# Designs tried in a protein design chat: VHH binders against q9usu1r752to985. Part 4

Target 1, 234 residues: q9usu1r752to985
Amino acid sequence: TPEEFASQMTLLEFDYLKQIPSREWIFRSWVSRDSRSAVRNYINFSNCFTYWIINCILEKKNTKARTAVISFFIQTAYKCLSLQNFSTLMSIVSALNSAPIYRLHAAYKLVKAEDIICLSGLREIVETKKNFSTYRALLRKAELPCVPFLGVILSDLTFIDEGNPDVLDSSPHLLSFNKRHRLADVVADVCRFQSSSYEMQSNTDLQSYILHRCRFVNQDLSYLFDKSLSLEPR
Below, E stands for the ipSAE of ESMFold2; O stands for the ipSAE of ESMFold2 at other seeds; V2 stands for 0.75 times the mean of E and O plus 0.25 times the DockQ between their complexes.

## First folded at step 4 (VHH; framework vhh_etentamig_d1)

Design T31
Fold by ESMFold2-Fast, scan of step 4:
Structure T31 (fold): chain B 234 residues (1-234), chain A 121 residues (1-121)
Amino acid sequence: as target 1 above (234 residues)
Amino acid sequence: EVQLLESGGGLVQPGGSLRLSCAASGFTFSSYAMSWVRQAPGKGPEWVSGISGSGGSTYYADSVKGRFTISRDNSKNTLYLQMNSLRAEDTAVYYCARGYDTAMVYYFDVRGQGTLVTVSS
């Protein structure tokens, strides 16, 4: 069910988040592929999960079956929003917005109006324009427990750590101080999120199923787009 | 070890053109999706364009569609952004960024130092 799936995804995402030690933020251990980084493991899981959704939808040869899977993930994303699991929400909306899936108009035509309205609202929340301003506002109002979107954290850290060589730097010591202050704020926020817990019963069978399926997912976007065209020409 | 170095920024008139380059080193360039991200004065970073590792798929923000073209040369470990019909709103520091695994996912784990593009009359 959407609710059970959302609950188990929340527990999986939260477990990945809790495994990240503070030193990884400071030393940016995920930048090197040779390192066994907790951040790298979480990124890999998130990417595999996003592609798994795309594969699940495109695996269905029948239009009504594709509609059922799309509706399932819309409802799952909405339940994730209720659980303040923004990470799974971002992954699901990203998959549904992907070129292979977004174009499936015949399948979307069969989705009930309630779910289409829901999806439209979820798309607004995850809008990337204006530096994720809608998402950031929602995250600031969120109470613990909460699973933030790792991508925004990584992007913030990436744009804090490095200088700008083509801009006049009239106060380098003050800019260095401000950078360290902003880094400390990001690390503190992550530690705050990690300190809480969700009070949900673990379903180890479903969690194992999700992890197993993600390991064997096709991440060839070109192949997936061609498959989309074969299922719904035009 | 992992480095991205941008070049090609400068002052240009509205309606003009500019080509940005990014030299990558320290990683297997062809295995990573790459992006251009810009940051205007007083604003947060805005994703502009992305390209898959093979170069077979490209994506653009609505604000630059039809005006900007992203490309890469994997033999030279170089990423490019051709910017045409430039507008005052395009004024920003442009960063070359390494996206993780796919153009669909807007994670950026590495960026260069940036290159300033100023569009002014």
Scores: ipSAE 0.234, ipTM 0.603, lowest interface PAE 4.6, mean pLDDT 83

Design T32
Fold by ESMFold2-Fast, scan of step 4:
Structure T32 (fold): chain B 234 residues (1-234), chain A 121 residues (1-121)
Amino acid sequence: as target 1 above (234 residues)
Amino acid sequence: EVQLLESGGGLVQPGGSLRLSCAASGFTFSSYAMSWVRQAPGKGPEWVSGISGSGGSTYYADSVKGRFTISRDNSKNTLYLQMNSLRAEDTAVYYCAKGYDTAMVYYMDVRGQGTLVTVSS
């Protein structure tokens, strides 16, 4: 069910989040070649999960079956919003917004009006406009527990580093202070999220199924787009 | 050593056009998604556009959709951003960023030094 799937995804995502030590944020361990960082493991899981959704939809030869899978993930994303699991929400909407899936107009025509309205609202939440302003506003209002979107955290960290060497040369102490302050804020926020817990019953069979399926997912977006065209030529 | 070098920024009048380029080195360019991110004075960074490693999928922020076009030339290890119908609010430092070849182009691990775009007359 969408609710059970959302609950188990929330537990999986939160487990990945909790396993990231503060040292990784400070030293950006995931950028290093051949690193076995917790951040890299989480990124890999999120990518695999996003592609798994795309594959699940495209595996259905019948239009009604594709519609059922799309509807399932819309409902799952909405349940994730209720659980304040923005990570899974972002992954699902990203999959539905992907070129192979976004173009499936025949399948979308069969989606219930209530689910279409729901999807429109979810798309507003995850829009990148004004630096993810809608998402950031929701995250600020969110009470613990919640699962933040890792991509925004990583982007913020990437843009904290030195950008203008000439300005740094003229005001080294000011720029170093600003960088340290912003890094400390990001680390503090992550630690705050990690300090809480979801008190939901674990379904280890479903979690194992999700992890197993993600390991074997096709991540060739060009292949998936061609498959989309074969299912709904336009 | 991963290196990204942006160019093409400058002063342009409202309604004008500008093409940004990013020269990439130190990694297998075609295997990674790439993004353009901008930062306006006094604002946080804003993701503008992303492109998959193959170039088969492109994504845009609503603020630039229909005006900007992202593209890449994997044979030259170069990323491009064609900017049309420029507005004062497009004034920012534009950064080239390396990510992962996924539907989630927002995962970025390296950025360039940026190129300044000023839209003013």
Scores: ipSAE 0.210, ipTM 0.594, lowest interface PAE 4.9, mean pLDDT 83

Design T33
Fold by ESMFold2-Fast, scan of step 4:
Structure T33 (fold): chain B 234 residues (1-234), chain A 122 residues (1-122)
Amino acid sequence: as target 1 above (234 residues)
Amino acid sequence: EVQLLESGGGLVQPGGSLRLSCAASGFTFSSYAMSWVRQAPGKGPEWVSGISGSGGSTYYADSVKGRFTISRDNSKNTLYLQMNSLRAEDTAVYYCARGYDELGSPYYFDYRGQGTLVTVSS
């Protein structure tokens, strides 16, 4: 069900988050192409999961069956919002907004009005406009436990890490105080999120199923778009 | 090592055009989605546009849709942003950013260049 799936995704996402040591934020170890970092593993899982959603929808040759899968993920995303799992929420909305899926107007016409309204609200929450202002406001109000969206954390770190300002001309061995302070704040926030836990019953069979399916998903966006065109021409 | 170097910024009058370039090195350029992100002095970073690794899919923020065009040349490891009908609110430092998301969604930016300043003023 959407509720059970959302719960198990929340536990999986939270486990990935908890595996990230603070040193990775400081040294940005995921930037290396051959990195085997916890951040890289989480990014890979998130991307695979997003593609898995796209594949699940496009595997349905029948329009009604395709609509049912879309509705399932809309409802799952809404349950993730209730669990303060913004990571899975972002992944689901990203998949639904992807070019292969967004264009499926025939399937969307069969989606219940209530689910369409729900999806519109979810899209507003994950909107990138004004530096994710809606998401950031919700995250500030969120109480633990919570799964923050990794992408915003990585982006913040990337834009904090300005070129050479971390080494002062007059004191080459010192990092900029402001840069160091900003990095420390991000690390502290992540540690705070990691310090709590969701007290939901783990379904290891479902979690293993999700991990297995994500590992072998087709991530060829061009192929998936062509598949979309074959299902709904125009 | 990963490097992204932006160029093409400058002063332009409202309604004018400008083309930004980003030279990439130190990674397999065609394997990564790329984005343009801008930041005005008093504001946070705003995602502007994204392009898939192959260049087959492009995405735009509503604020630039119909005015900006993102493109890439994988043989030259270069990303471009063609900016037309520029407005005062387009004034910002424009960053070339490496993303992991082939969907063009502004999800995971793990590297950015030093930026190039675009000023739209009389």
Scores: ipSAE 0.196, ipTM 0.588, lowest interface PAE 5.2, mean pLDDT 83

Design T35
Fold by ESMFold2-Fast, scan of step 4:
Structure T35 (fold): chain B 234 residues (1-234), chain A 122 residues (1-122)
Amino acid sequence: as target 1 above (234 residues)
Amino acid sequence: EVQLLESGGGLVQPGGSLRLSCAASGFTFSSYAMSWVRQAPGKGPEWVSGISGSGGSTYYADSVKGRFTISRDNSKNTLYLQMNSLRAEDTAVYYCARGLEDYGSGYYFDYRGQGTLVTVSS
């Protein structure tokens, strides 16, 4: 069910989050795709999960079956929002917004109006405009437990270095202080999220199924777009 | 070693145009989505534009849509941002960033350049 799937994804995502030691934020050990860091493992899982959703939808030759899968993931994303699992929410909406899936008008035509309205609201939350302002506002108001979106954390760390000091400040001491302070804030926020727990019952069979299916997924977006065209021609 | 080097920034008058370039090295350029992100003094970073690895899909922030054009030349490992109808509020340091993109730009950045300053002033 959407609720059970959302609960188990929340436990999996939270597990990945809890495995990240604070030192990885300092040394940026995830910057190589060959890296075996906890951050890189989480990035790889998130990407595989997003592509798995796309493959699940496109493997259905029947339009009604594609609609059922789309509806399932919309409902799952909404349950994730209720659990304050923003990471799985981002992955699902990203998959549904992907070019191969977004274009499936025949499948979307069969989606219930309630689910379409729901998806529209979810799209607002994941909007990248104004540096994820809607998401950031929602995250700041969220109470523990929650699963933040790793991508925003990683992007913030990438831009903490500020680039050109001549534009921002002329004092080296103030620049070093500001950089250390902002890095410390990010680390503190992550540690705060890691200190909580979800009290849901673990379904190890479902979790293993998800991990296994994500491991063997096609991530060729060009191939997937062509497959989309074969299912619903222009 | 991954390197991103921006160029083309400078002082321009309102309504003017400027083209930014980013030279990439140390990775398979065509395999990665790329983005432009800007940061005005005293403000947080703002995603501006993104482009898929093939160049087939482009995305823009509402504030720049219709004025800016992102493009890439995979044979030269170079990313471009053509900026037209520049406004004072476009004043910022512009960063070339390697975006991890499946479905949209600006989601996750693992590398950025040192930035190039664009000042729009009379």
Scores: ipSAE 0.149, ipTM 0.564, lowest interface PAE 5.1, mean pLDDT 82

Design T36
Fold by ESMFold2-Fast, scan of step 4:
Structure T36 (fold): chain B 234 residues (1-234), chain A 122 residues (1-122)
Amino acid sequence: as target 1 above (234 residues)
Amino acid sequence: EVQLLESGGGLVQPGGSLRLSCAASGFTFSSYAMSWVRQAPGKGPEWVSGISGSGGSTYYADSVKGRFTISRDNSKNTLYLQMNSLRAEDTAVYYCARGYEDWSGPYYFDYRGQGTLVTVSS
């Protein structure tokens, strides 16, 4: 089940990635939350999926059932790593690191030692320290096909200008060249990722289920944290 | 459209304090998580601190925990960063950035200001 779920998430994530036209990177048409851009659709799906995981865990009233869901997603994230689906990997680790879930020590106590070790390794891969250096190193070594984490791409586009004193002393012409070159590099990398494909069998029923559940998920973090406290007080 | 304007940067001695402000316009400020991101000379951008749209949740990089405090005033569309016990390694251009979704995970930004320079030197 983790294998099949990881495969179908990879196909869904790749479909979202493939739909993004190069013009959106250049014009940043996704910057408004009200926009109907392909990037914004992908961001919305990613956020909904992350909250869906949180809701799935918190819907289980008994500790053993919460542990089973947590273990399922740890195993799914590991399968995503093997498929080079860094996007789903980031979403799952993000959900497990969220305040409502991270605090569930009783549930985590019941997780198998091998899964805890696995989760620790996954957390190291996706850590934000040193500008995502571990993730960036893995992405550079990754063979196609792979699904990169959209957030790093968006952040790179936002911080194209270095803004350090050395760059400020450059002529406008040289700054324009450097900015254009970095933008071109990001766009080229995305196009390269889009040019490949995964040859896995599509499970349209599971894909439809995931999309439908994400559409109706509760994204009130305050509510979810209170629910977490009711399940594991203190 | 979307505008973020930082202020409050300057030169301070090690151990000193500084307060940064960011004035936001062109969007519903309270609906967005906000962050401070810094970039030291010759280095890539480093996320420093984040705050949820409501202000109910705050997050900090390990390097600044206990020294920096992020806050916001949604009635004034303003984001703040109180920086105490400053160190030489805190020297950087500090950017106000829109983003860092409020589920406590990987962070991404879709807009940033022009930045304000903070220099910590003897």
Scores: ipSAE 0.245, ipTM 0.636, lowest interface PAE 4.7, mean pLDDT 84

Design T40
Fold by ESMFold2-Fast, scan of step 4:
Structure T40 (fold): chain B 234 residues (1-234), chain A 122 residues (1-122)
Amino acid sequence: as target 1 above (234 residues)
Amino acid sequence: EVQLLESGGGLVQPGGSLRLSCAASGFTFSSYAMSWVRQAPGKGPEWVSGISGSGGSTYYADSVKGRFTISRDNSKNTLYLQMNSLRAEDTAVYYCAKDYETLGSGYYFDYRGQGTLVTVSS
């Protein structure tokens, strides 16, 4: 069900979040070629999950079956909002907004009006305008436990100005106090989110199924777009 | 080493046009989604546009949709942003940013360039 799937995704996402040690944020271990970083594993999972949604929708040859899958993920995203799981919410809306899926007008015409209204509201939450202002406002109001969207955290770290550190004559790699302070704030926020737990019952069979299916998903957007065109030519 | 170098910024009057370029090196350009992110004075970074690794999918912030066009030339390792009907609100430093994946939704950035300043004023 949407609720069960949302619960299990929340547990999986939260487990990925909890595995990230503070040292990765400080040393930016994922930026190197080190594929063993916890951040890198979480990014890979999120990308695979997003593509898995796209593949699930496009594997349905029948329009009504595609509508059912779209409706399932809209309802799942809404349940994620209730669980304050913004990560899975972002992934689902990203998949539904992808070019191969967004264009499926015939499938969307069959979606119930209440689900279309729901999707519209979810799209507002994930929109990137004014540096994710709607999402950031919602996150500030959220109580623990919560799964924040990793992408915003990574972007904040990337856009902390690291060009040309404050340089002493003999210490060209010394970082400014302000850059270290901003980094510390981001790390503190992540630690706060990691400090709580969700009390839901684990469904290990469903979790294993999700992880296995994500591992083998097709991530070729051009192929998926062509497949979308073959299913709905106009 | 990954390098992204933006160019094409400058002063332009409202209603004018500019074309930004980003020269990429140090990675397999066609395998990664790319984005343009801007930062206005005193504001946080705002994602503007994204493009998949193949160029087959493009995404835009509502504020620029219909006015800006993102494109890429994988044979030249170059990303472009064509900006039309510019407004004072478009004044910002524009950054070229690299994603970890091909979708280009503006979600994951592991590297950015040094930026190019765009000023829209008469």
Scores: ipSAE 0.210, ipTM 0.589, lowest interface PAE 4.0, mean pLDDT 83

Design T41 (at its last look DockQ between E and O 0.69; V2 from the best seeds 0.00; counts 0 for: pae O 3.4 > 2)
Fold by ESMFold2 at other seeds, look of step 5:
Structure T41 (fold): chain B 234 residues (1-234), chain A 122 residues (1-122)
Amino acid sequence: as target 1 above (234 residues)
Amino acid sequence: EVQLLESGGGLVQPGGSLRLSCAASGFTFSSYAMSWVRQAPGKGPEWVSGISGSGGSTYYADSVKGRFTISRDNSKNTLYLQMNSLRAEDTAVYYCARGEDTALYSYYFDYRGQGTLVTVSS
């Protein structure tokens, strides 16, 4: 069932990605909360899903039950990697690295060695060191279809600057041309990912279940950390 | 209109200190995780430090841990970066970046200021 869950999450994430009109990439419509942007909707879903994973683990009162849920999500993330769904992969690893979950040493001790080794490899992919260098290397090797991690796309678009005199580009004209070219390259690359499709059957019941569960998830990190402490005291 | 205005950059000697400020307006400051991101000449952006919306959680890149301190004053809508023991490698344009809170630190930088230049040289 990790395989089916990963497949349906991939279809969900890809639908969110495909819904983003080109003008949002160009005009960065997500910056204003007053606008109803497709990018903002996707970000909101990704955040809800990450917190949903945390809640799924902490809802289990028994250590072995929490271990089973952790193992399920490790296996799901691994399948997401094989599907080139980096978005769901990032969400799962982010949840497992969160303070409430990372500290659950008793539960992690019961996770099979194979799954722990798998998780270690997945953690390498999400490392922010050197501007996500591991992730970017994997993305360059990836073939279509692929769901790239939205966070890196947004960061790239956010940090392109046409007229900054503090960089070592020569003239203002050359600086502006170079930065416009880089912006166009980022937008073209994301449009390339949007133009493909996954050949998997949709399970609308499972997708609706996921969306419903995510909508009512507790996102109070203080509460979640206190719950974690009650389940596995220091 | 969302605005982030960095200040406090300048020329400093190795081993010296600077404090960067970022004045935020046009949005509910306390609802967003904030980060400092730097870009050295000819290089891509590098995340330096992040802080949760409440200010209760702080995060640092290994290259700056122990030398830099991020903080925020939500009553003044201001983000700070205290930079101590500065090195030549810290020379960069420093940007104040807005993001979404996640489980640890923001991965979704959706807005940045124009940056403030920090030059560390003798």
Scores: ipSAE 0.348, ipTM 0.703, lowest interface PAE 3.4, mean pLDDT 83
Fold by ESMFold2, look of step 5:
Structure T41 (fold): chain B 234 residues (1-234), chain A 122 residues (1-122)
Amino acid sequence: as target 1 above (234 residues)
Amino acid sequence: EVQLLESGGGLVQPGGSLRLSCAASGFTFSSYAMSWVRQAPGKGPEWVSGISGSGGSTYYADSVKGRFTISRDNSKNTLYLQMNSLRAEDTAVYYCARGEDTALYSYYFDYRGQGTLVTVSS
């Protein structure tokens, strides 16, 4: 079922991506306190999903059961890579790298070696090293359809101005022109991803289950860390 | 409406120290994770350090671990970065960045300040 889960998450995330109107990219609608942004809705889903993974692992009182859930999500993330769903992949690895989960050494010891090797490769993709250089290289090689990681898109839009405002020897019209070109390039790339489609069959029951469970998860990382300590002390 | 204002940059010799500050306004500061992101001339942005909304969790890039300390004062709506043992490769514009307070603590930057220049040179 990792394959089916990955496929349905991919369809779910792609629907969130496609629903973002171009005006939100251009005007950065998610920055305001108004919660009606489609980008904000997608961010909220991704955060809920990440915490849902953490909760799924910590709900298991038995170490072997936690290992099985960890292995399931490693295999799901690997399938997401093959589907070019970098968004779900990032969420899964982020959950597995979170403080409450990363420290579960007893559970990780029971994970099969091939899954640990797989996880190590997936962790390299999500590393922020050199501005997500590994992820960006994979994204450049990816063909449509693809679900890019929203976080890097937001970061690119946020940091497009490379001009230093304290440097008075700059040519302001050239900096403004280059900024507009880089902004347009990022938006064009996002629109290109939005214009494709995946051909997988929808499983409405599974998608509804995921959405329902994500809305009711505990997102208190301090509480979750304390729960982790009770399950595997020290 | 949302504002982030960095300060404390300047010229310093290798091995020296600086403390950066970021004054936040126009949003509920304690509800957001905050990060420092730097950008060297001709390079892309590089995440340096992050801190949870409560201040209870801090995170660092390997290149700065043990040298830099992030902190926040939610009563003053201020983010800090204490930078010690500075090296030439730390030369960059340092930005205060706002993000989601989640397990994805280093991602989803949606706003940044104008930056403050740090130059490490003999």
Scores: ipSAE 0.394, ipTM 0.728, lowest interface PAE 3.0, mean pLDDT 84
Fold by ESMFold2-Fast, scan of step 4:
Structure T41 (fold): chain B 234 residues (1-234), chain A 122 residues (1-122)
Amino acid sequence: as target 1 above (234 residues)
Amino acid sequence: EVQLLESGGGLVQPGGSLRLSCAASGFTFSSYAMSWVRQAPGKGPEWVSGISGSGGSTYYADSVKGRFTISRDNSKNTLYLQMNSLRAEDTAVYYCARGEDTALYSYYFDYRGQGTLVTVSS
């Protein structure tokens, strides 16, 4: 069910999050393509899961079957929101917003109105406008436990400098101090998220199924777009 | 080592044009999605435009759609932003930013350049 799938994804996502040591944020090990880094492993898993969703939808030859898979993932994303699992929510909405899936108008036409409304709300949460203001507001309001989206953390680390020209009398020492403080704040926030746990029961069969399927998923977006065209010609 | 070096910024009058360039080195350029991100004085970073690793897909923020054109030359490891019909509100430091070429991470950045200042003023 959407509920059970959301619960198991939450446990998997949280396990990846908890394995990230603070030193990786400081040294940015994932930028060097260190395949042994916990951040790199999490990025790889998130990508595989996102493309697994795309492949699941596109493997269905019948429009009604594609609609059922789309509806399942909309409902799963909504359950993730209830669990404060923003990571799985981002993956699902990103898959549904991908070019191969977004264009499937015939399949979307069969989706229930309530699910379309739900998807519209989820899209607003993942919207990049005003530096992810909707997502950031939800994250600030969230009680522990929750799973933040790794991508926003990566971008924050990349743009942590306050190097804009509105700081008229800034010195190099002051700018370095602000950068170190913002880095410490990001690390502290991640440690706070890692400090609690979800107390849901593990479904090891479902978790193993997800992990196994992700290892063999096609991530060629151009191939998947061509497959989308074969299912719903323009 | 990963490097991104922006150029082409400067002072321009409202309605004018500028072309920004970003020279990339230290990684396989064609394997990454690239974006332009700007930061106006006193504001947070704003994503402006993105392009897929192959150059086959381009995306724009509503505020610049129809005025800006993103492009890339993978043989020269260079990203471009053609900016037309510039407005005072386009005044910002423009950063070249790197994201993984995937549906999930294309607009979440692991590296950026030092930026180039664009000032639109009479």
Scores: ipSAE 0.636, ipTM 0.811, lowest interface PAE 1.0, mean pLDDT 86
ESMFold2 (binder alone), look of step 5: mean pLDDT 82; pTM 0.843

Design T44
Fold by ESMFold2-Fast, scan of step 4:
Structure T44 (fold): chain B 234 residues (1-234), chain A 122 residues (1-122)
Amino acid sequence: as target 1 above (234 residues)
Amino acid sequence: EVQLLESGGGLVQPGGSLRLSCAASGFTFSSYAMSWVRQAPGKGPEWVSGISGSGGSTYYADSVKGRFTISRDNSKNTLYLQMNSLRAEDTAVYYCARGYDYSGSLYYFDYRGQGTLVTVSS
């Protein structure tokens, strides 16, 4: 089921990606009051999914049951890597690296060595050091189809912002040209990712289940951390 | 209209200290995680430090851990970065960035300020 779950998540993530019109990148519509932007809907889904994983693990009162859920998501993340679905991979690793989950040493002790080694490799891929250099290298070598991680794209656009004055000595015309060139490259890359498709069988029941479960999920990290302490005391 | 304005940069000798400030306006400051991100000449941006909306949690890149301290004053809508034991490699433009909770991470940003230049040189 990790493979099936990864396949269906890939189809859902790709559907969110392909719904983003180019105008949202240019006008940054998702940042405004308009909560209906495609970017905002995708961010909300990714956050709900990440916190749903955290809640799924913490709902298991038995240590072996928590281990089984952790192992399931490690295997799912690995299958996502194989599908070049970096978005779901980032969400799963983020959940497993969250304070409430990372501290569950008793549950992790029961995880098979092969899954621990796998998780270690996945953590290296999503590492933020050197501006996500490992992830960016993999994305550059990825063949279509693939699902890039939206967070890196949004951050890149933020640091390209043409309205922000630069203090470094430089020609204003040259700086403006470079900023426009970088923005155009990011938009072109997104359009390229959107132009292909995954040819996998859709499981509408599983997709509906995922979307329904994400509608109700506790996103209070403080509450979830306290719940973690109740399951595995300090 | 979201605005972030950095100040406090300048020239300092190796081993010296500087305190950066970021004045925020146009949004509910206490509801957002905030970060400092730096960009050295000719290099890409590097995340330096982050702080939760309440100020209860702080995070640091390994390169600055033990030397830099991030803090915030929600009553004044201001973010701070205290930089001690500065090194030549800390030379960069330092940006104040507004974070958002994306995939459980506090390190992803939707706004940044204009930046303030920090030069560490003898």
Scores: ipSAE 0.241, ipTM 0.615, lowest interface PAE 4.7, mean pLDDT 83

